# Ledger of designs, part 6: VHH binders against MLP-like protein 328 (MLP328)

Target 1, 151 residues: MLP-like protein 328 (MLP328), of Arabidopsis thaliana (Mouse-ear cress) (q9zvf3)
Amino acid sequence: MATSGTYVTEVPLKGSAEKHYKRWRSENHLFPDAIGHHIQGVTIHDGEWDSHGAIKIWNYTCDGKPEVFKERREIDDENMAVTFRGLEGHVMEQLKVYDVIFQFIQKSPDDIICKITMIWEKQNDDMPEPSNYMKFVKSLAADMDDHVLKA
Short names: E, the ipSAE of ESMFold2; O, the ipSAE of OpenDDE; V2, 0.75 times the mean of E and O plus 0.25 times the DockQ between their complexes.

## First folded at step 1 (VHH)

Design F06 (framework vhh_4orz_3)
Fold by ESMFold2-Fast, scan of step 1:
Formats: structure tokens, C-alpha cells, sequence
Structure F06 (fold): chain B 151 residues (1-151), chain A 122 residues (1-122)
């Protein structure tokens, strides 16, 4: 049972890397419509929908429980990556560091992935590792693919 | 080869409007992000507006709520609607692009047009 760590996973995608990156970077307002069983709302606390450094508040359901998460995002257009830096919310009650990087990589027309990297540190040793949150964000990426492909 | 041709510039009074056009050729237009930049007399080039291949837009603070960038993929055209023009908007306006979804809020782009002059009288 470590106190800090890094999780990495790759989610295979059918939709284009560009459309997925656009959705995660600039169009979070579409998430409740696309994957409403996971995300019930997204609001801007500071900045714009597509601003580097924007602060957004997410209302979501994880393992049947409604939660809130406030993050500051960093945009890396060169690598088609968006980083969510955890600031406040239910996740931050168990973690003092929670950074999630979503990178969209197209290796070939038929080999597209979302690479998710989660950097975490627990508030204390009694807290569980955030494997449930890794499963959750992996599900967001996978379920978004169906909406992006059909849109 | 990539070619960008701007048009629509001219002389206008403060508070007026102008619409700039950029005709693109030599590449798959719909796959490229398009930008407008400007250069005022004696000043360095500055970024003004950007539209991604998917249609998302962004603007410099100095022009936000006054300028609107749009694109027509069927016609390989990007346009800039400029409202509530001010004397400080006087500049040569350039259409520019870089490959793919990559966005650039600076002044380094892969391809440039020759520019179109906009003059706003006080």
C-alpha cells in the first residue's frame, strides 16, 4: 500500500484523435449530453471553455455516489494532451495530489488511443489508493468514443 | 502548394464594421486550424483570432466580443467579422495556418497570406 504513485492506462478509440482532443480540451459543456450517466454537469469557475488554466467544476456519479470535483486544466496542443490538476472536491478529501493527463495519440488510421496518466498522493496512509477513480476516468474516455464516432 | 489570399480590407470610420476573407488552396482545408494575425505600423505581429478544424474559436482579449471568426469548409474560406472598430485596430491583417489540430497563439505559423490593410479613422 503506497502513499503515492502513478497509474497509466491506454484506452483504444475508434473516433479520431482530433475530435476526442477537441471534446476534452474545448467542449466539456457537451459531456452531460454525451455521457450523462457519468457526468451530470460541468461549469466554468474561472476562464473559458477552451482556456489554458481554466478552472472547472464537475458534478458526476462515481460508483453510484454523486461527487463534485474542481480542477485547473493545462492545455498542451503540441502533444494533444490536457491535464486536470485537482483543487477541491471529494477526490481531494482522500488525495492531496491528483493530476490526470489525457493524451490522444493516433499511430495509424486504425490505431488511436487515449493514454491516461494519473499522478496521485494520499492525504494519509489510511486512505485507499485511487484505483476506483482510474477505472472511472477510463470509463469516461471509452464511453465518449461512442458519442464522438456517431456525431 | 499552400496558398492563402486575404481580401476585404479598407478604410472605415471608428465604430464601423469590416469583414475580411481568406481563400485557401493547395491543401485539405478542413483538416487545418486557421488564424488571423495583425501588424500595426512600427509594431510586432500579434495574434487576433483562431478557429480549429472542428470549428472551436478563440480570441485575443483586445478584440473579444467585437470580432467573430468563422469558416466555410465547402468554399475553403475563413472570415473575420470586425465590429465596433477602433483606431487601434489599424493594421495589416494576415491569414495563417499550421498543420492539423495544433493551435498556436503566438506569431509562428507554417503558412501565411500576403495581408490586407485595415485603416480605422478617428
Amino acid sequence: as target 1 above (151 residues)
Amino acid sequence: EVQLVESGGGLVQAGGSLRLFCAASGFTFSNYAMAWLRQAPGKRREWVALITSGGSTDYADSVKDRFTISRDNAKNTVSLQMNSLKPEDTAIYFCATRSGYKLWYGTSYDYWGQGTQVTVSS
Scores: ipSAE 0.000, ipTM 0.104, lowest interface PAE 17.9, mean pLDDT 85

Design F07 (framework vhh_7z1x_3)
Fold by ESMFold2-Fast, scan of step 1:
Structure F07 (fold): chain B 151 residues (1-151), chain A 124 residues (1-124)
Amino acid sequence: as target 1 above (151 residues)
Amino acid sequence: QVQLVETGGGLVQPGGSLRLSCTASGFTFSRYWMNWVRQAPGKGLEWLSGISSGGSSTSYADSVKGRFTISRDNAKNTLYLQMNSLQPDDTAVYFCARSGPYYFGLKYYGMDVWGQGTQVTVSS
């Protein structure tokens, strides 16, 4: 297996790209209430909920395992994309690079896609590829769909 | 009602081993992350290790990594710390503490229930 790579997937969602982008960009505090089976908590470590460069700490369950993830985010309003740069946490014990980009693209008046790009590099050759984390973040986007539409 | 009780401390020779236990009562132990913290004479608190609610994720302070092992038995409502290769500077009161999710060196969210501590003394 490779020591580094890039995964790309597209998640079909309903509604407006702007509304979904806003949820991921500025409203992470709503995640535990919307998708509590995945995300149990989100706290600000530095910055604001909508700040470029804000650092947040996530408490979540992935494949039945409670985990913690600390990230710094980058906002790209022109492309309706938000990047989560991995800093610390359980994922970072496996990976020394973990960057996840969520881009929201309107395809029709009622249909969008969330394009997820995961850039990763393993801590060492013995670590597994992060396909389980790709499945996890894809599930977050898919399960959030109904909650964004209802809001 | 809600309480944690540590046992297993004592006097041990340098290079020796001890296993500490922490028994929980009055709450659903299997829903909480658990931690071991120590305090050496005249020093502040030092976080040593943590374990997730299901036991699948563990974290350790650099000072004890490779020597100490944290584990839990949710059926027995008990947290453990296996301490190997003990050194005189491991002499401290050892506490268990309940928390929300956390990770080493950064955040100890919701450490709200603590045991009374158990004394570990490493000397000749």
Scores: ipSAE 0.000, ipTM 0.113, lowest interface PAE 15.3, mean pLDDT 85

Design F08 (framework vhh_8k46_1)
Fold by ESMFold2-Fast, scan of step 1:
Structure F08 (fold): chain B 151 residues (1-151), chain A 125 residues (1-125)
Amino acid sequence: as target 1 above (151 residues)
Amino acid sequence: AVQLQASGGGFVQPGGSLRLSCAASGFTFSNYAMGWFRQAPGKEREFVSAISGSGGRTYYADSVKGRFTISRDNSKNTVYLQMNSLRAEDTATYYCAKDSRPWLYGTSYEGYDYWGQGTQVTVSS
């Protein structure tokens, strides 16, 4: 049985990779207004909204349960990717490694994909694999699509 | 003050094994990736292996994959390099190093801010 692993998925989205990347990279303050059924709040613990290495705290609902997640982010403008490295929160009670990479790739003038890579390691063998969290982050990207398109 | 103390080097015949240790102090050990680098006589210092702060991610140079295993014990502030199936070309001074940034890792020499004094590994018949 796997105690660590990597999940990869591709979410088809509309519009501009640049606009989607900007939302995830620099505009997390817009998330509660855009997808409030998932994200109830985002606060800066250290850094700025658009800083490499910024630490942010997310208040969200996953599988009907309110949770908190503290992460440190890495910005990769060359690859239009942002990485969220888990530090604390409900996820980190289950996992000792939780890194989620969102990469935005233009496929045509009106179509993009968000490639999501989740690197994980369980706290112990009794913990479940984080397939529910993969479903959750996939839903964030998909539900953000309309809000980014309208902006 | 940050200190890294490498040990466990020695003389071994081809096919033998050695375990290197690096004892760390002066920083929050679990927050930083640790790396092993080596420098053979007359050559540049090269990357060998790295491990993330939590231990959940490990990286290896192609030349050592399948033979070397990096691990860490965060309760003991120690990183290890288990070296199996040693070859003459593994002869080098081995250095442990601390990544300069918390929660990040790197395989590049310049990404590391503190270095141990090195421990010599000699593989010869």
Scores: ipSAE 0.000, ipTM 0.125, lowest interface PAE 15.4, mean pLDDT 86

Design F09 (framework vhh_7pa5_2)
Fold by ESMFold2-Fast, scan of step 1:
Structure F09 (fold): chain B 151 residues (1-151), chain A 122 residues (1-122)
Amino acid sequence: as target 1 above (151 residues)
Amino acid sequence: QVQLVESGGGMVQPGGSLRLSCAASGFTFSSYAMSWVRRAPGKGPEWVSTISSGGGSTSYADSVKGRFTISRDNAKNTLYLQMNSLKPEDTALYYCARGELRFLEWPYFDYWGQGTQVTVSS
């Protein structure tokens, strides 16, 4: 009986959609070195770095709080999108559904959009809406921009 | 800022005992389950034990059941791991971690503290 919703935002980024998509799709092992102030680690629980259905565990700091997030990912190469389906972790104490889709769309030769869609359902009515997590994932995409551009 | 400081490690003979402590600060300790995780040389992390926020429920990895006891003192913001009948395969860096982190894989992260080394050797 929990309240649910969907958030959508667009993050303007530089460079190629292909390079940004590759980083999120296949190169999560580079995240701690690129944006260590947000992501302290990411590991494979099942599958490979670039496999559809891989299960990964993230250690990160959100609003100054260290958290863990376990997700199963879905890869959509046709749409240059990666979906992270929440399985376990601090977020899942607040939400029983937490699915985040990152889609990379080329707008011009040097400009892209990362479209972030967050589908959520609260564990109960007393839980806050996950606007803080939307702000967090938006910051991940934005802060990764310069690192992908340099790669 | 979350801080976890482990202590109590050392060198011990097989069959010996050690008691690890973890001093927590920067969060409401009594509101979180706490875990012990270890990393043996050349291996990935292994979850060791978890205790519920109030201390009423505990769980252990099969490799340590009957030998290790997890406990906490919420008034002192401290987590403990009593390790008895230590074996050479218990040799590892031991980390305390906030939450029930049974499924955490490597690399380990700074918010766990630096860990405390336990070496079981003759």
Scores: ipSAE 0.000, ipTM 0.118, lowest interface PAE 13.5, mean pLDDT 84

Design F10 (framework vhh_7aqx_2)
Fold by ESMFold2-Fast, scan of step 1:
Structure F10 (fold): chain B 151 residues (1-151), chain A 125 residues (1-125)
Amino acid sequence: as target 1 above (151 residues)
Amino acid sequence: QVQLQESGGGLVQAGGSLRLSCTTSGFTFSSYTFSWFRQAPGEEREFVGAISGSGSRTDYADSVKGRFTISRDNAKNTFYLQMNSLKTEDTAVYYCAAKTLPFYGMYSAREYDYWGQGTQVTVSS
């Protein structure tokens, strides 16, 4: 039996929820330019940059280590949310379930957040919990804010 | 350095089966991720299936899942692709490929450092 869990966090944002949602939903090709210290490349494996069910491959640096992640995305325009379903990569050697939901919520001009939900299940009980990956995706959302403010 | 050599290709009727073998030479077999790719004339190489260095993990392209099985025999330095319920659309040159561990990146041909010469599989109606 493998252990599992769900992490939830909120990242305060200064840029608009709409601009952030557009970036995560449709403009992943801009990530290396925006946050190149985290993301070195993004490639379409199947689908388009803005299609529901698109499969993308990410080349990134997590805790100083180069890694690769393959995911299938789900788009929820009503809730301004994008879900990344983990398929393959370094993280999937540790986890057999890795689903990350980024939701962009604006309550007022000065109250904007990215709500990140990570649903995970370990490959086996000896694997570490993915707290380092939660820290990493929080950093992506926070650092993207500076770039979105300029756009 | 490793060298890869495919065998087992040929002509088969639709609905039939073939087993491809890939023999390796060089460094320790278990230190690599092994995969099969295929290429039809005029098309790019597409992923077919992969097996991890330990043999504990496998993955397949959706078009072959349930029909093809990849396996390895570390003692023989050989890995295999068992192809069942073959379709005319499976006609292609099949390449075995190897990359250093880990298992990630297996879907992209660019991640592979070593390639065989290819073996032709022709499925006739």
Scores: ipSAE 0.000, ipTM 0.098, lowest interface PAE 19.7, mean pLDDT 84

Design F11 (framework vhh_8dlx_2)
Fold by ESMFold2-Fast, scan of step 1:
Structure F11 (fold): chain B 151 residues (1-151), chain A 121 residues (1-121)
Amino acid sequence: as target 1 above (151 residues)
Amino acid sequence: EVQLVESGGGVVQPGRSLRLSCAASGFTFSDYAMHWVRQAPGKGLEWIGNIYHSGSTFYNPSLKSLVTISRDDSTNTLYLQMNSLRAEDTAIYYCARWNYKGLLSPAFDYWGKGTLVTVSS
């Protein structure tokens, strides 16, 4: 089994790439209201809601179990991409590298793609590949669609 | 005060089974992955395995068929079931908490004092 890898998926969404990007870049405080069945809380550990290098702590439910995740984010406004670099949390018990990039690409006036790239490295050979986490983050983007569209 | 207390060690005969317990207090046990680690006389630390808050378990491949890790979040207790004990299983057994709220990288932040298992006839 691979000890490291990269997953890529594309999630078709409706509306404006700019509005979706803004939600993920600057408005994480709205996630519990929008997708509370996935995300129960988000707090700032360091920085601001919209700052490059901000550190945030997420409380969420994955596969019916509550988890915590601490990340440092990188903002790329030119490419409408935000990267979440894993620092600590339940996922980091399994992985020593966990970087997730969300890029928002306008395809037509009413259709966009959220391209999700997950770069990972396992703590050791016995750990599973993070396919469940890829499924989870894909679900976040998909379920956020209706809330962003109605905003 | 975070505290981890291992118990269940002692002298056991080869081929027998033994279950170790780790009683946790001073933190929300159900939020943390817990690990078992052992140290045989004159050797370094050997990772045995872990259990996530979800109940998912991962084991050292050298030990996978010989051990089972479980947890009871209602009693804040971690367990290690060992089967077919051999002389080479003689070691001090530790439970450890995985730190997911550290300042730097995640690491073990709290360890128990250990419980000695001696396998001899």
Scores: ipSAE 0.000, ipTM 0.153, lowest interface PAE 13.3, mean pLDDT 85

Design F12 (framework vhh_4orz_3)
Fold by ESMFold2-Fast, scan of step 1:
Structure F12 (fold): chain B 151 residues (1-151), chain A 122 residues (1-122)
Amino acid sequence: as target 1 above (151 residues)
Amino acid sequence: EVQLVESGGGLVQAGGSLRLFCAASGRTFSDYAMAWLRQAPGKRREWVALIYSGGRTDYADSVKDRFTISRDNAKNTVSLQMNSLKPEDTAIYFCAVDKSFYGPWSTRYDYWGQGTQVTVSS
């Protein structure tokens, strides 16, 4: 099996790319209220909610199991993209590279896509590919859609 | 243009110490993670130390407690203090900028220096 790879997917969403980008870029504190069945908590470890390079800790449920994920983020306002770089947590027990890029692209006045790119590298050959985590982050973007539309 | 220049390498006996320096020019790197990697003859490059923009550090198990990475943002430099050197530490040492804010992986580093040779005799 491959020891590293890149997954790319496009999630169709409604409304404004700017509003969706703002939620992912600056308003992670709203995630437990919006999609509490996925995300139970988000805390700042370093930085601010909207700062480039901020480090955040996520408490979430993936495939029925509670997990923790610590990440450092990169903000790209020009491209309406935010990158989450994996540092620690359950994901990092199987992967030594886990970078997830969310880019928001307006397609029409009421339709956007969230382009998700996942760059990964396994800790060793015995680890599974992270297709389950790709499914998980897709579901976060899709389930957030209605909450962003209401804002 | 962006340039990284390593210095401070040399020949030392086992148990000795060296301090490596990396000077960056053409851009300020205070918002970027900086790393030291090494490559021994006939081997792949391996990561040894990382310092994040906020000053937090991480080390490979093989050098933990012996090496200390530090940065001086005013001088746009990063340093590696190497203590209790072993023959196994013999390698060319490279400075690199990591825009990803995390990772010991060579394919994720944007800028590389030309390296400085460290030789540890037994």
Scores: ipSAE 0.000, ipTM 0.115, lowest interface PAE 15.8, mean pLDDT 83

Design F13 (framework vhh_7z1x_3)
Fold by ESMFold2-Fast, scan of step 1:
Structure F13 (fold): chain B 151 residues (1-151), chain A 124 residues (1-124)
Amino acid sequence: as target 1 above (151 residues)
Amino acid sequence: QVQLVETGGGLVQPGGSLRLSCTASGFTFDDYAMNWVRQAPGKGLEWLSGISWNSGSISYADSVKGRFTISRDNAKNTLYLQMNSLQPDDTAVYFCAKGHRSYLFWGTYGMDVWGQGTQVTVSS
């Protein structure tokens, strides 16, 4: 049956869309300090912290399990969106396509959201759907809001 | 000469404790994250714990959380693993491994210098 799919969620934010976008676009080096209970490390494999096409390696804890994720990022300044294209890591043992888009949208002066879109395709039928990873990335966006508000 | 030397392994009874030490030489110890990894007979490598350069970040694998404690003494260039409530399935060769300069990595990813290991046997 369904070996692929797309998840979409909206995370309400109190901090500015611009500050959140800057954090996800250009300041991934601040993630371990900001949300260390989720993200333990981030390093550049290729490119710069703010370059389109940069390849980064993330060390994180998802559902109490330590994991590694290697991604190539795409920057879309016009839409205030950053896409993380999965290349290698624990997630990629389950999925052959794992693309996560974080878009920061100001709907009104007091209504700001992070819209998260996850495009996925399983390696095979035995693999579970990545609903746990969607919960994880939603938590990253929500918990980052507290740190952005204090920045 | 870049080197890591593990000590403190041995034979211990179930429920017992051991303290492993890893002495570093040939590099600036307090610039790097450090890790403990083990390999049980006939099994692959299992990452156990990591600690950042300044002890500000510490992480544990679920299999050892609550029983093992990682720590470091930068003045002595030494990494420690306090192992409590040891079980027969903790029997393995224990390695310390040098990690990334700035970040704590999980698993064996990014580890470039390894010790020779120290044998821990939990039996009876």
Scores: ipSAE 0.000, ipTM 0.133, lowest interface PAE 16.1, mean pLDDT 86

## First folded at step 2 (VHH)

Design G1 (from D01 with K99E; framework vhh_7aqx_2; at its last look DockQ between E and O 0.02; V2 from the best seeds 0.00; counts 0 for: pae E 17.4 > 2, unsure alone 60.2 < 65, placed apart)
Fold by OpenDDE, look of step 2:
Structure G1 (fold): chain B 151 residues (1-151), chain A 123 residues (1-123)
Amino acid sequence: as target 1 above (151 residues)
Amino acid sequence: QVQLQESGGGLVQAGGSLRLSCTTSGRTFSSYAFSWFRQAPGEEREFVGAISWSGGSTDYADSVKGRFTISRDNAKNTFYLQMNSLKTEDTAVYYCAAEPYYGSYLRSEYDYWGQGTQVTVSS
């Protein structure tokens, strides 16, 4: 079993890559209302809400379990990519490295893909691979689609 | 709902040590960060320290840094305040609090509070 790795997946979405990117970049406060079954809360710990380097804390439910995640945000406007660098939280109890990148790519006038990259490293060899978290973040991207389209 | 209960308070001489415990109910212990506060007679409630949900981060008031340590035991649904080198000015009712986000003490946002335990430091 691998001690580290990189998961990559693509989630098909509708509409505008810019709108989706904006949601993830600057509108995180809408997440509890948009996808409350996944995200129950988000707060700014340090920095500004839409600032590069900002630290945010998420309250979410993964596999039926309430969890908390602290991350440092990186913003790449040129590539419409948002990076969540894991700092602390339940997932970080098993992972030393946990970086999730959401990139939004326009494929056609009405179709986009969300490319999700998850870079991970276990805290130790006894920890499980974070495949469940990859499934989780895929679900976030997918479920946000309808909300973004209606906005 | 989370219920918090402090214990371990009492009378101690200056320079002594005391360990407070805060036991929580429910199954959500690991989802919360926790803080200690204290309130002396005639004074406002004061932040003492906090520990993150993972236990990986702690923060302390300047007045207790180097003397107090906060830890947690998820298996026991309990977190602690180890108080060393106690001073008379440490005399207060000590409260534990639960928060969904580490650092909420800066925003004065806490979901749950304990009833408090008296700590008295004599000269």
Scores: ipSAE 0.000, ipTM 0.245, lowest interface PAE 10.8, mean pLDDT 91
Fold by ESMFold2, look of step 2:
Structure G1 (fold): chain B 151 residues (1-151), chain A 123 residues (1-123)
Amino acid sequence: as target 1 above (151 residues)
Amino acid sequence: QVQLQESGGGLVQAGGSLRLSCTTSGRTFSSYAFSWFRQAPGEEREFVGAISWSGGSTDYADSVKGRFTISRDNAKNTFYLQMNSLKTEDTAVYYCAAEPYYGSYLRSEYDYWGQGTQVTVSS
């Protein structure tokens, strides 16, 4: 099995790539109200809600287990992409590298895709590949869709 | 594991330009930030600049800001340092390094380094 790798998937969404990107880039405080069965809280550790290099802490439930994740984000407005670079958390017990990129691409006036790229490296060869986290992140994007359209 | 191979060093006159490249053979090139360091004889290795895995963020040492530009081409697995307005103080062995995170001035636990390429700036 690979000790590092890159998962890529696309999630079809509706509406404006710009509005979806803004939600993930700048409006993470809305996630608990929108998809509270996945995300119970997001707090700013350093920086501002919309700043490049901000550090945020996520409280979430993955596979029925409460977890905590601390990330530093990179903002790429030209490509409407935001990267959550893993710093600390339950996932970092298994992974040395865990970076998740959400890119929003307009396909037609009302159809977009969220391209999710997950870059990962195991702490050691005994750790599992992070397929459960990829499934989790895909579900976040899919479930947020309706809430962006109505906001 | 990342393997780094540097090229483009040489002799150049002060005020001139030179471009260094660092080519990788690793499968995770797009997963790492890359940095340039340099070391003059008898001195400690010093940070020159870094670029994020996406190319969206760069950082430079004060001594080279405005003169050096770092870039990457993920399709070619290549990372560049464009050096303009060179000064004799820029004479050093230049090292390409791969890091697991952007903007570090310190070596990571995965310390991947090239063998170095000599840059000599004559007056």
Scores: ipSAE 0.000, ipTM 0.109, lowest interface PAE 17.4, mean pLDDT 82
ESMFold2 (binder alone), look of step 2: mean pLDDT 77; pTM 0.783

Design G2 (from D01 with S31D P100D; framework vhh_7aqx_2; at its last look DockQ between E and O 0.02; V2 from the best seeds 0.00; counts 0 for: pae E 16.7 > 2, unsure alone 63.1 < 65, placed apart)
Fold by ESMFold2, look of step 2:
Structure G2 (fold): chain B 151 residues (1-151), chain A 123 residues (1-123)
Amino acid sequence: as target 1 above (151 residues)
Amino acid sequence: QVQLQESGGGLVQAGGSLRLSCTTSGRTFSDYAFSWFRQAPGEEREFVGAISWSGGSTDYADSVKGRFTISRDNAKNTFYLQMNSLKTEDTAVYYCAAKDYYGSYLRSEYDYWGQGTQVTVSS
């Protein structure tokens, strides 16, 4: 029955929310070296690495299947949140809307959470809910944790 | 071009352990991302796990997490699958595969495959 929805989850991370946010906001070129079993490449289609409104293309592996994803990003420095708004890619064959928000929240000097919000709408009723993509993005956040410098 | 050769398969009792090896030749080992796949008779090839270009990060299928470990030894041009607590459901032909990142940046498939090695887990 549900053709659209919102998933929300939290991933516990260590260190500085600002440094984690910087990685996701501005340093996507480091992803293949850090978590290359997930992310094989990130390229700039339009804009700069650190610019609001930039368009980036991601080459990744989800459940053993290589995929491509093109997104326009929205940067919210006040809340340390970055939104990847889906434009094209394998995921967009299933979904009309696929927006993923990564927000980094400092809980204590060494403990943060990454709050992940996924806003989605299916292309049609026969498409699955995107639970596999939620599991994937949770894994990205969790596995990047060891590769971000601690405060 | 990279060439892949699996070894270390065989017959093992349930609950036992086995280590598979994948040796590479040709181009430099560091030019590729590597994964293990398996295929039981009549089934589709299934992802088992992957290791990053650097060797520092791994990912695993849910069915093998906590039991299987992937590692790589760049000096020997070899990567490994350590399989512990084996179950009869793990019976399959195991393949190592390589993705040529620089030559297949936007492609959706693995470029190179080994011939496979049989793992049979008996009760």
Scores: ipSAE 0.000, ipTM 0.182, lowest interface PAE 16.7, mean pLDDT 83
Fold by OpenDDE, look of step 2:
Structure G2 (fold): chain B 151 residues (1-151), chain A 123 residues (1-123)
Amino acid sequence: as target 1 above (151 residues)
Amino acid sequence: QVQLQESGGGLVQAGGSLRLSCTTSGRTFSDYAFSWFRQAPGEEREFVGAISWSGGSTDYADSVKGRFTISRDNAKNTFYLQMNSLKTEDTAVYYCAAKDYYGSYLRSEYDYWGQGTQVTVSS
């Protein structure tokens, strides 16, 4: 088992990369209503909602378990990429590093790709790899598609 | 749903080369990362190598590093295992596998598998 690594995946989505990027960049408050089976709440802890460096706290359900995640946000408008830097929470009990990057890329007029990069490092060798969290964030991107399309 | 089919296996002498192919069908080829596994008689199925969806990243087991190379051709929905400097211990059934993310190589994480192709390396 690896002690650290980088997971990468691509999620096919529909519509506009810009719209999806906007959702993840500036419209996090819509997540509980859009994908409530995954996300139950989000609050701003420090900074402004759509600001670079803002700290947010998420309440979510992963593998049937309610969890909390505190992250610092990085915004890259040039590449339509948002980074969630893990600070605290359930996932950070097992991981020392947990950074998730969502990048939205237009492939055709009606099709986009969400590239998800997960950089991780275990707290120690006894902790499991976070493959379940990679599946989780993929599900978030995929399930948000219908809501973005209807907006 | 994805279907995988291996080809290219056979008998080869030690020191020789062989190229395996895995052809995919069903979903979009570029949606998946791919890996090669192998299983010798009486042994567990072991990781051989992996390639990312873009082909920009590859990883190999230490036992095959420097001898085996994985590549992919998106236009043909096919990825390959080029095996050089083959050894008798490389004898196994080789399987191709697919999943929708790259970076972990646990056998249990792969959702789709080929039927396997026999590779026999003689002394």
Scores: ipSAE 0.026, ipTM 0.444, lowest interface PAE 3.8, mean pLDDT 93
ESMFold2 (binder alone), look of step 2: mean pLDDT 78; pTM 0.796

